# VHH binders against Methionine aminopeptidase (map): the designs that were tried, part 22

Target 1, 301 residues: Methionine aminopeptidase (map), of Saccharolobus solfataricus (p95963)
Amino acid sequence: MTEDELNKLLLAGKIAAKARDEVSLDVKASAKVLDICEEVESIIIENKAFPSFPCNISINSEAAHYSPTINDEKRIPEGAVVKLDLGAHIDGFISDTAITISLDSRYQRLLDASKTALEAAITNFKAGLSIGEIGRVIEKVIRAQGYKPIRNLGGHLIRRYELHAGVFIPNVYERGLGVIQSDSVYAIEPFATDGGGEVVEGKSITIYSLKNPNIKGLSSRENELIDFIYTRFNYLPFSERWLKEFSTNVDELRNNIKNLVKKGALRGYPILIEIKKGVVSQFEHTVIVKGDSIIVSTKSL
Short names: E, the ipSAE of ESMFold2; O, the ipSAE of OpenDDE; V2, 0.75 times the mean of E and O plus 0.25 times the DockQ between their complexes.

## First folded at step 8 (VHH; framework vhh_7d4b_2)

Design q8 (from p4 with T28D; at its last look DockQ between E and O 0.91; V2 from the best seeds 0.00; counts 0 for: pae E 2.1 > 2)
Fold by OpenDDE, look of step 8:
Structure q8 (fold): chain B 301 residues (1-301), chain A 121 residues (1-121)
Amino acid sequence: as target 1 above (301 residues)
Amino acid sequence: QVQLVESGGGVVQPGRSLRLSCAASGFDFSYYNMGWYRQAPGKQRELVASISGSGGSTNYADSVKGRFTISRDNSKNTMYLQMNSLKPEDTAVYYCAAGRYYKFGLEYDYWGQGTQVTVSS
């Protein structure tokens, strides 16, 4: 990791943290999720970065992967537990962070579970440590609070223009996951729930990514869209909201996206739902491992 | 060492049934989403069916819905695919996969070697 790379990572983290901390205050009942996410993304862009992925705003039993669509009218319900998950990148150097806001005081302990777990994970995070031990730490904290960790959803290794790079950071102890590497970047994101501790795919897809830009048999328009996507987002996830410049016809755009998913050019990410419809909390930081040092790039300023 | 071993493949006539098994070892089986993929000659690998860690949720490709059933026995670290009313277009190498959800989507970390299923009259 060069100094320049590190600086970009740090700046990206700082920008994400700024967006998170500012916009999280706007999470309130009856607020439009679209407004919140657009504000997050605007702050990131205004600060000369780009979203690592579309702003996620997942509510109650929604654990992850909901991002508003074009003209989304969804609003935050009363008493909602809202996960705001966002990231900024500079030249592909990615930050990833999340916060949970509860509009119901009854869920404060649930929030504390994942938040405390994250803190504990970071405290124990070091090069050479078995990754499974991080899971052990997270699991212990969450269970001690009387909640369940989500076992099949967790953190990940981050690389340049690769949001998840093949290493899973678990919320429960697992053996054989390797060790934390120096000069690597990780997202740590404990999920806690009062449900079953497992997520399943919902039917809705609101986030996409380029999967295969070299699919044959595409129309000229489809190829143009792929080029548009690649040029702007590379292989990072994107929202249909970000494609407005490509087409002002929403139906046409959605049809093209749908067709490209069907053809294997794009990947769609379903919303993840807690299996027992339990309420989910999440906190997340990006951690840079540099030798014996750990840097939380997305820490609050 | 993580291992996924498929079995149960073979050659059958249209309309017949096969039952595939995937024996898993070397990881916490119940923590993982499991899935069956298949790849036909000249075609891309495609999802056939998936099942959650607890078995409480299943998904199927439209092409196999109503004909195939995915299941698992966590006590045996085994996943199954009951394939009924097989068609020639079901001919493919079937792969067992184990994965978890990362940020944005299910990532299959482990794959089996595959088992050949041939449906031919």
Scores: ipSAE 0.450, ipTM 0.767, lowest interface PAE 1.4, mean pLDDT 95
Fold by ESMFold2, look of step 8:
Structure q8 (fold): chain B 301 residues (1-301), chain A 121 residues (1-121)
Amino acid sequence: as target 1 above (301 residues)
Amino acid sequence: QVQLVESGGGVVQPGRSLRLSCAASGFDFSYYNMGWYRQAPGKQRELVASISGSGGSTNYADSVKGRFTISRDNSKNTMYLQMNSLKPEDTAVYYCAAGRYYKFGLEYDYWGQGTQVTVSS
């Protein structure tokens, strides 16, 4: 890792933390999810970075992977438990962070479970430690609070322009996952629930990424869309909301996206829902491992 | 070490059935979503069916919906694919895969070696 790369990672982290901390104050009953996520994305852009993925806003049993659609009218319900998940990048150097806000004080302990698990995981995070031991730390903290960790969703290794780069950071103990590497960037994201501790796919797909830009048999319009996506987002996730410059016809745009997923040019990311419809909390930081030290790039300032 | 071993492949006539098994070892089987993928000659590998760690949720490719059934028995560390009303286009190598969700999707960390299924007269 060069000094320049580290500086970009740190700045991307600071910008993501700023957006997270400022916008979380606007998560209130009746607020439009579209307004919240556009505010996050605007703060990131105003600070000379780009969103590393579409702002996620997931409510109650929704664990992850909902981002508002064009003209989305969805609003925060009374008493909601809301996960706000966002990230920034500078030249492909990525930050990823999340916070849970509860509008129902009865869920405070559920929030504390995932938050404290994140703090414990970071305290133990170091080069050479078994990755599965991080899962043990997270699992122990969450279960001690009377909740279940979500066992099939977790954190990940991050590389330049790669939000997930092939290493899983579990929320439960596992053997055989290797060790934490120095000179590496990880997202650590405990998920806690009062449900079954597992996520499944829902039907809604609002987040996509480029999978294969060289698919044959695409229409001229489809190829233009692929070029637009590659030029603007590389292989990072994107939302239809970021494609309005390409097409003002929303129905046509959505059909093109659907066809490109079907043909294998794009990958869609279905919403993830807790299997028993339990309420889910999440907290997340990006951690940089440099030498024998740990830097939390997304810490609050 | 982690192993996924497929079995139950073979040569059958159109309209007949096969049941594939995937025996898993070396990891906490119930923590993982499981999937069956297939790859026909000259084609991309495609998802056939997937099942959640608890078995409480399943998904199927349109081409097999209503004909194939995925299941798992966590007490035996085994996943199954019941393949009914087989067609020549089902001819492929079938792979067992195990994975978990990253924030943006299911990623398969472990793969089997594959078992051949051939449907022909």
Scores: ipSAE 0.562, ipTM 0.817, lowest interface PAE 2.1, mean pLDDT 93
ESMFold2 (binder alone), look of step 8: mean pLDDT 88; pTM 0.886

## First folded at step 9 (VHH; framework vhh_7d4b_2)

Design r1 (from p4 with K103H; at its last look DockQ between E and O 0.91; V2 from the best seeds 0.00; counts 0 for: pae E 2.1 > 2)
Fold by ESMFold2, look of step 9:
Structure r1 (fold): chain B 301 residues (1-301), chain A 121 residues (1-121)
Amino acid sequence: as target 1 above (301 residues)
Amino acid sequence: QVQLVESGGGVVQPGRSLRLSCAASGFTFSYYNMGWYRQAPGKQRELVASISGSGGSTNYADSVKGRFTISRDNSKNTMYLQMNSLKPEDTAVYYCAAGRYYHFGLEYDYWGQGTQVTVSS
């Protein structure tokens, strides 16, 4: 990692934290999810960065992977438990962060479970530590507060233009996952629930990424869309909302995306739902491991 | 050490059935989503079916819906694929895979060596 790369990681983190902290104040009953997520994305762009993925806004038993669609009319329900998940990048150097906001005070302990688990995980995070021990720390905190961690969803290694670069940071104890590496960037994201502690795929797909730009047999228009996606987003996730410059015909655009997913050029990311429809909380930071020290790039303050 | 070992492949006539098994060891089986992939000569590896860690959710490729059934027995650390009404286009090497969600996707990090299924008349 060069000093220039580290500075870009730190700046991307600061911009994501700014967007998170400012926009979380606007998460209120009846607010449109589209307005909230576009405000996040606008703050990031105004600060000379780009969203590293479409702003996620996940409500109650939705754990992850909902981003507003074009002309989305969905609104925050009264009493909602809302996960706002967002990130920024500068030249592919990525930040990833999330916060839970509850409009129902009865869920405060659930929020505290994932928040305290994140704090404990960060306190213990160091190069050479077994990755499975981070899962033990998270699991212990969440279970001690009377909730379950989500065991099939977790944090991840981040690399340049790779939001998710292969290494899993668990929310439960596991052996044999290797050790935390120095000179590396990780997202740590405990998920807690009053449900069954597992996510399954729902039906909505609102987030996509480039999977294979070299698929044969595509139309000229389909290849043009792939080139547009690669030029703008590389392999980072994107939303249809970011493709308006390519096509203003929404139905045509959606059909092209669908065909490209079917043909293997794009990957779709279905919404993730808690298996028993329990309420989900999440808190997330990006951490940079450098020598024996940890830098939380997305920390406010 | 994580191991996934497929078995149950073979040569069968069209219209017949086979049952594949995947024996898992070296990890907490119930924590992992499991999947069956297949790869025919000259083609990309494709998802056939997947199943959640608890077994409470399944997904199938359109080409196998109604004919194939994925299941798991967490007490035996084993996943199964019941393959009914087999067709020549089902001919492929079938791979067992295990994975979890890394935020923006189910990623299968552990793979078996594969078992050959050949459907010919």
Scores: ipSAE 0.571, ipTM 0.816, lowest interface PAE 2.1, mean pLDDT 93
Fold by OpenDDE, look of step 9:
Structure r1 (fold): chain B 301 residues (1-301), chain A 121 residues (1-121)
Amino acid sequence: as target 1 above (301 residues)
Amino acid sequence: QVQLVESGGGVVQPGRSLRLSCAASGFTFSYYNMGWYRQAPGKQRELVASISGSGGSTNYADSVKGRFTISRDNSKNTMYLQMNSLKPEDTAVYYCAAGRYYHFGLEYDYWGQGTQVTVSS
């Protein structure tokens, strides 16, 4: 990792943290999720970065992957537990962070479970350590609080322009997952729930990414959309909200996206829902491993 | 050592049934989503069916809905695919896969070697 690369990672983390910390204060009952996410993304852009992915705002039993669509009228319910998940990147150097806000004091302990688990994970995070041991740490903390870790959703290795680089950071102990590597970037994101501890796919898809830009048999317009997406987002996830410059016709845009997903050019990401409809909390930081030290790039300023 | 071993494939006539099995080892089976993929000659690999770790959620390709049933026995570290009313277009190599969700989508970390299913008159 070069100094320049590190600086970009750090700056990206700082920007994401800023957006997180500022906008999290706006998470209130009856607030529009679209307004919140647009503010997050606006802050990131205003600070000369780009969103790593569309702002996620998942509520209650929604664990992950809800991002507002065009003209989304969804509002935050009273008493909601809201996961704000966001990231900024500079030149493909990615940050990823999440915070949970509870509008019901009864869920504070649930929040503390995942938050404390994240802190414990970071404290133990070092090069050479078994990744499974991080899972053990997280699991222990969450269970000690009387909640369940989500077993099939977790953190990940991050690379340049690659949000998920093939290494899973579990929230439960598992052996044989390899070891933490120096000069690597990881997202640590403990999920806690009062439900079953497993997520399933919902029916809704609000986030997409380019899967295969070389699919044959596409129309000229479809190819044009792929080029548009690739040029702006590369292989990073995107929202239909970010495609307004391509087409102002929402129906046409959605149909094109749907067709491209069907044809295998795009990948859609379903909302993930807790299997027993339990309430979910999440906290997440990006950690840079540099030799024997670690840097939390998304720490609060 | 992680292993996924498929079995139960073979040659059958249209309208007949097969039951595939996938025996898993080397990882915590119940923590993983499992899935069946298939790849026919000259075609891309496609998802056939998937099942959550607990077995509480299943998903099927439209082409197999109502005919195929995915299930699992976590006590035996085994996943199954009951294939009824088989059609010639179901002919493919069927692969077992195990994976988990990242912040964006299900990623299958482990794959079997596949088992051949041939449906022909």
Scores: ipSAE 0.667, ipTM 0.856, lowest interface PAE 0.8, mean pLDDT 95
ESMFold2 (binder alone), look of step 9: mean pLDDT 88; pTM 0.893

Design r2 (from p4 with E107S; at its last look DockQ between E and O 0.86; V2 from the best seeds 0.00; counts 0 for: total charge +5 (limit +4))
Fold by OpenDDE, look of step 9:
Structure r2 (fold): chain B 301 residues (1-301), chain A 121 residues (1-121)
Amino acid sequence: as target 1 above (301 residues)
Amino acid sequence: QVQLVESGGGVVQPGRSLRLSCAASGFTFSYYNMGWYRQAPGKQRELVASISGSGGSTNYADSVKGRFTISRDNSKNTMYLQMNSLKPEDTAVYYCAAGRYYKFGLSYDYWGQGTQVTVSS
């Protein structure tokens, strides 16, 4: 990792943290999720970065992957537990962070479970440590709070223009997951729930990514869309909201996306729902491992 | 170490049934989503069915809905695929896979070597 690369990572983290900390204050009942996410993404762009992925705003039993669609009228319910998940990147150097806001004080303990778990994970995070041990730390904290960790959803290794680089950071202990590497970037994101501790796929898809730009048999317009996507987002996740410059016809755009997913050119990511419809909390930071030290790039200033 | 071993494949006539098994070891089975994939000659590998760690949620490809049933026994670290009303187009190598969700999408970390299923008259 060069000094320049590190600086970009740090700046990306700082920008994401700024967006998170500012916009999280706007999370309130009856607020439009579209407004919140557009503000997040606007802040990131105004600070000369790009979103690592579409702003996620998942509510209650939604654990992850909800991002507003074009003209989304969804609003935050009274008493909602809201996960705001966002990231910024500079030249592909990615940050990833999340915060949970509860509009119901009864869920504060649930929030504390994942928040405390994240802090504990970071405290123990070091090069050479078994990744499974981080899972043990997280699991212990969450369970001690009387909640369940989500077992099949977790953190990940981050690389340049690769949000998920093939290493899973679990919320439960597992052996044989390898060790934390120096000069590497990780997202740590404990999920806690009062449900079953497992997520399943919902039916709705609001986030996409380029899967295969070389699919044969596509129409000219489909190929144009792929080029548009690749040029702007590479293989990072995107929202239909970000494709407005390609087409102002929403129905046409959605049909094209749907067809490209069906044809295998794009990947769609279903919303992840807690299996027992339990309420979910999440906190997340990006950590940079530098030798014997770690830097939390998305830490609040 | 981690192993996924498929069994139960074979040659059958159309309309017949097969039951595939996938025996897992070397990881915490119940924590993982499991899935069956298949790859026919000259075609891409495709999802056939998937099942959540607890078995509480299943998903099927449209081509097999109503005919195939995925299940698992976590006490035995085994996943199954009951294949009824088999068709020639079901002919493929069937693979067992285990995975978890990242922030975006299901990633299968482990794969079996596959078992051949041939449906022919």
Scores: ipSAE 0.732, ipTM 0.879, lowest interface PAE 0.7, mean pLDDT 96
Fold by ESMFold2, look of step 9:
Structure r2 (fold): chain B 301 residues (1-301), chain A 121 residues (1-121)
Amino acid sequence: as target 1 above (301 residues)
Amino acid sequence: QVQLVESGGGVVQPGRSLRLSCAASGFTFSYYNMGWYRQAPGKQRELVASISGSGGSTNYADSVKGRFTISRDNSKNTMYLQMNSLKPEDTAVYYCAAGRYYKFGLSYDYWGQGTQVTVSS
């Protein structure tokens, strides 16, 4: 990578860390999920970056992939275990980070399991290490605390304008996954649970991305929406909340999104839920591998 | 060494049934979501059905709902697709795949070589 590309990765990480650390203080019972996510996204934009995906708020057994909709009324419940997952980019150079906040002290050990697993994974992370050994480190820490890692959800390789670039960073030991590459960017995100250790898709879809911009037979309005999405977000995920400049008619907008998903131009990402409805904790950093060095771009300032 | 080996394909008349199997080895089968994909001549590969690692959640393409049933037996490291009321439109090469969730997507890391299903009179 060039020095300029590295500087953009570092700045995107710093901005994401700032948003994460500032907004986590506002995660309280009765707070609107919409207000929390918009605050995250506003901090990112005010610091001259763009959100790399819609801010996620996942509560209790929800593991990932919920972002508030337009005029969303959802509020943080009493005693909630809340995953705040967010990221920033500058010219497609991405940061991805998450923390868990518990409003119920009974879950502190669960939070510690995923947090300590992340710290241990980062300590061991280096070019040439077997990717499966990272999974072993994470699994060992989580199981030692009496919890299960989530085995079908994990971290990933990141590339310019690509949140997941085809390499999985597991939360359990596996053989044959290859090795960590130098000059690469990874998200490491241990998930721990008191449930079954597996996620399934729920019904709610609130996050989308461009799949195929070249679908034939679309209306003029549908093609305009595709062009708007590509110009603003490239292939990165987006929320309907970010399409207000295109249309303030919410029903029209939702119908257009629905039709574009049906026609294969867009894809939707259902919420992920722990299969036994166990409570989920997640902590995540973005790590840059450069030579024999590791840089945690999303570390606290 | 990871292997996914499909079997059970063949030529059948419309309205008949076939049962596809996918034997898996070289990885921890229960950790993976499994899927059946198909590819007809000149078309893109498409998802037919998927099943979670524990077997507790399934998903089907609209074109096969009510006719196809996906299942898995984790003790035998095998996934199945029961294909009833077959139509000529079901003619394709069928692939099994294994994958996991990433940020914003289910990605399949491992693929079989495929088995041909032909539905014709």
Scores: ipSAE 0.620, ipTM 0.816, lowest interface PAE 1.3, mean pLDDT 93
ESMFold2 (binder alone), look of step 9: mean pLDDT 88; pTM 0.888

Design r3 (from q6 with E107Y Y110H; at its last look DockQ between E and O 0.89; V2 from the best seeds 0.75)
Fold by OpenDDE, look of step 9:
Structure r3 (fold): chain B 301 residues (1-301), chain A 121 residues (1-121)
Amino acid sequence: as target 1 above (301 residues)
Amino acid sequence: QVQLVESGGGVVQPGRSLRLSCAASGFTFSYYNMGWYRQAPGKQRELVASISGSGGDTNYADSVKGRFTISRDNSKNTMYLQMNSLKPEDTAVYYCAAGRYYKFGLYYDHWGQGTQVTVSS
């Protein structure tokens, strides 16, 4: 990792943290989720970065991966537990962070479970440590609070222009997951729930990514869309909201996206729902490992 | 030393049944989503069926819905695929896969070697 690369990582983290901390204050009942996410993404762009992925705003039993669509009228309900998940990147150097806001004081302990677990994970995070041990730390904290960790959803290794680079950071202990590497970047994101501790796929898809830009048999317009996506987002996730410059016809755009997913050119990501419809909390930081030290790039200023 | 080993494949006539098994080792089986994929000659690999870690949620491709049943026994670290009313179009190599959700999708980190299923008159 060069000094220039590190600086980009740090700046990206700082920008994401700023957006997170500023917009999280705006999360309130009856607020439009679209307004919240557009504000997040606007702050990132105004600070000369790009979103690492579309702003996520997942509510109650929605654990992850809901991002508003074009003209989305969804609003935050009374008493909601809201997960705001966002990231900024500079030249592909990625940050990833999340915060949970509860509009019901009864869920404060649930929030504390994942927040405390994240802090504990970071405290123990070091090069050479078994990744499974991080899972053990997280699991212990969450269970001690009387909640369940989500077993099949977790953190990940981050690389340039690669949000998930093949390494899973679990919320439960598991053997054989390898060790934390120096000169690497990780997202640590404990999930806690009062449900079953497992997520399943919902029916809605609001986030996409380029899967294969070389699919044959596409129309001229489809190829143009692929080029548009690749040029702007590379292989990072995107929202249909970000394609407005390509087409102002929403139905046409959605149809093209659907067809490209069907043809294998794009990948669609379903919303993840807690299996027993339990309420979910999440906190997340990006951690840069440099030798014997770690830097939390998304730490609050 | 993660290992997924498929078994139960073979040659059958249309309308017959097969039951595939996938024996897993080297990881915490119950924490993983499991799935069956298949790849026919000249075609892309496609999802056939998937099952959550607890077995509480299953999904099927439209082409096999009502004919195939995916299940798992976590006490035996084994996943199954009951294939009924088999058709020639079901001919493919069937793969067992284990995965978890990253941001933003399900990623299968582990794959079996595959087992051949041939449906022909």
Scores: ipSAE 0.781, ipTM 0.899, lowest interface PAE 0.6, mean pLDDT 96
Fold by ESMFold2, look of step 9:
Formats: C-alpha cells, sequence, structure tokens
Structure r3 (fold): chain B 301 residues (1-301), chain A 121 residues (1-121)
C-alpha cells in the first residue's frame, strides 16, 4: 500500500463517518427514507468524494440492501430499528460503515450486542490472526446478550473499486478461512438478531452493479447505458437515482435496467430479510491493517 | 479442507427421475447457502436451485419449477436435488456450490467437481 493510497482510504473514511454521524440525527419517525439517503450522498459529494454504494436504509427485519428509488415515498415507521449503511470512495479507495438507530427503547440491548461485538472484534483484529477467531469474538459477545449473530452475512476484504474482494469476515466461529493480511482493508460488520440468525432474499431490488459490459445483442441505447454506468461507477453498486442524467423517463430507465439484468450485463441485489422476521441490528467499520497495527478509517470525528 | 462431492448422476430416459447428492466437509455446513448449478456444452452455467442454510428458503429456475426439489439434511452435511420428469434439455454437468452473503451479493466460495446427468432415449 502506498502512502497516497493510505491517505485516500483515510480521507474516504473520515467523509463517510461525517455523513453517518450527521445524518443519523435525522433518522426519526415519519422521515422519508429518500431524504435521509440523499442527505448522506450529498454530504459525501460536497466533501469531494463519491458514494461507494447507494445509501442503505434497512428497517426492522430487513438486514440490508434497500436504497430508495426515484420519487420513493417510504417513511421511517414509529418504533423502527433502522440500519443506516453508507460508504465513500476517492479514486476507488473505499470506506464502508453502518450504524443502527432504534426508535424503540426495548431494542437497546440488541443494538448494544452488535456494537460491542464490533468493538471487541476491532480490539482483537491484527495481521496473522485466524479470520475465524474474529467470528468467535463476535459470536461470543452477541450470544452473551441473548441474541444470535447472523451467520450467512458478514464482513469482507475491500480492494480498489471492489467492495467484495473475496475474503469473508464471519460473525460466527469458523475454521479454514485463512488469516488476516497486513497491507489490507477489511469491513467488519456484526449483525445481531432476536430471530433465527440467517438472512434470505426478499423481492425488492433497488441496487445494481455492472456484471459484464461485453454482452452481445444489446441495443444501441442499452450499450450507451452500460458505457454510462462504467464511466460513472466502474463496478461499484449504483441506484437508479444516480441515472437521471442518462434518462429522465423513469419507466424507460427501469425497463432498460430490467432487460440488462435479464441479459446478464447487470446484477441486481435483492433486499436481505431475517428468515424468522426477527429484528436486526448492525454496526460496521472499515479497518486498515498496516504493519502490526490497525487503523479504523471510519471512526467518529 | 473444504470439499463438495456430488453423486447420483447418470444416464436416464426422458420422464424418469434422478436424485443428486452433495456431501460437504471441512466447514460448518448449516452456515452456508447451498446451490445446484448446471452447465450444458456450449452454454453458460446457470443456477438450478438454491436453499438457505437452515433449509427454510428455496429458489428455483423457471425451467425446473414443479419438477425439481432441493433439500438439505444438516445432520448429514448433505444437500439433495430430486429431479423428476426429466427432459433432454436437462442434460448437463450439475455442480454443488456453497456460499454466503457479502456486502452486495451471494457469493459461492466453494464448488464441487460436478456430476453428469444425461437424459436420452
Amino acid sequence: as target 1 above (301 residues)
Amino acid sequence: QVQLVESGGGVVQPGRSLRLSCAASGFTFSYYNMGWYRQAPGKQRELVASISGSGGDTNYADSVKGRFTISRDNSKNTMYLQMNSLKPEDTAVYYCAAGRYYKFGLYYDHWGQGTQVTVSS
């Protein structure tokens, strides 16, 4: 890792932390999800970065992967447990962070479970440690509070322009995952639930990414959209909300996206829902492993 | 070491049934989403069916809905695909895969070597 690359990672982390901490104060009953996510994305852009993925708002049993659509009317329910998940990048050097806000005091211990698990994981995080031991630390903390970690969703290795670079950081103990590498960037994101501890796909798809830009048989318009997506977002996830400059006709845009997913040019990401409809909490930081130390790039300002 | 070993493939006549098995070892089987993929010569590999770690959620390709049933027995670390009413177009190598969700996506980290299913008369 060069010093320039490290500085971009640190700055992207600081910007994401700023957006997270400022916008979390606006997560209140009746607030529009669209307004919250656009505020996050605007802060990131105003601070000279770009969102590394569309801002997520996932509510109650939704664990992940909802981002508002164009003209979305969804609002935060009374008593909601809200996961705010966001990230920034500078030249593809990525930050990824999340917090949970509960509008129902009965869920405070559930929030504490995933938050404390994140802090314990970070305290133990070092080059050469078995990745499965991070899962053990997270699992122990969450289960001690009477909750279950979500076992089929977890953190990940991050590389330039690559949110999901192939290494899984588990939320449960597991053998055979290798060791934490120096000179690497990881997202650690414990998920805790009062449900079954597993996610499944829901029906809603609001987040997409480029999968294969070289699919044959695309129309001229479809190829133009692929080029637009590649130029703006590379292989990072995007929302239809970020495609307004390409087309103001929302129905046409949605049909093009749908066809490109069907043809294999784009990938869609369904929302993830706790299998028993239990309530989910999440906290997440991006950590940089450098030599014998770690740096939490997304720590609060 | 992680291993996924498919079995149960073979040659059958149209309209008959086969049951594929995938024996898993080297990881905590119940923590993983499992899937069956298939690939016919000259075609892209396609998802046939998938099942959640607990077995509580399943998905099927349109071409096999109503004919194929995915299941798992976590006590035996085994996933199954019951394939009924087989058609010549089901001819392919069938692969077992195991994966989990990363930030934005289900990723199959582990793959078996495949088992051949041939439907001909």
Scores: ipSAE 0.634, ipTM 0.845, lowest interface PAE 1.7, mean pLDDT 93
ESMFold2 (binder alone), look of step 9: mean pLDDT 87; pTM 0.886

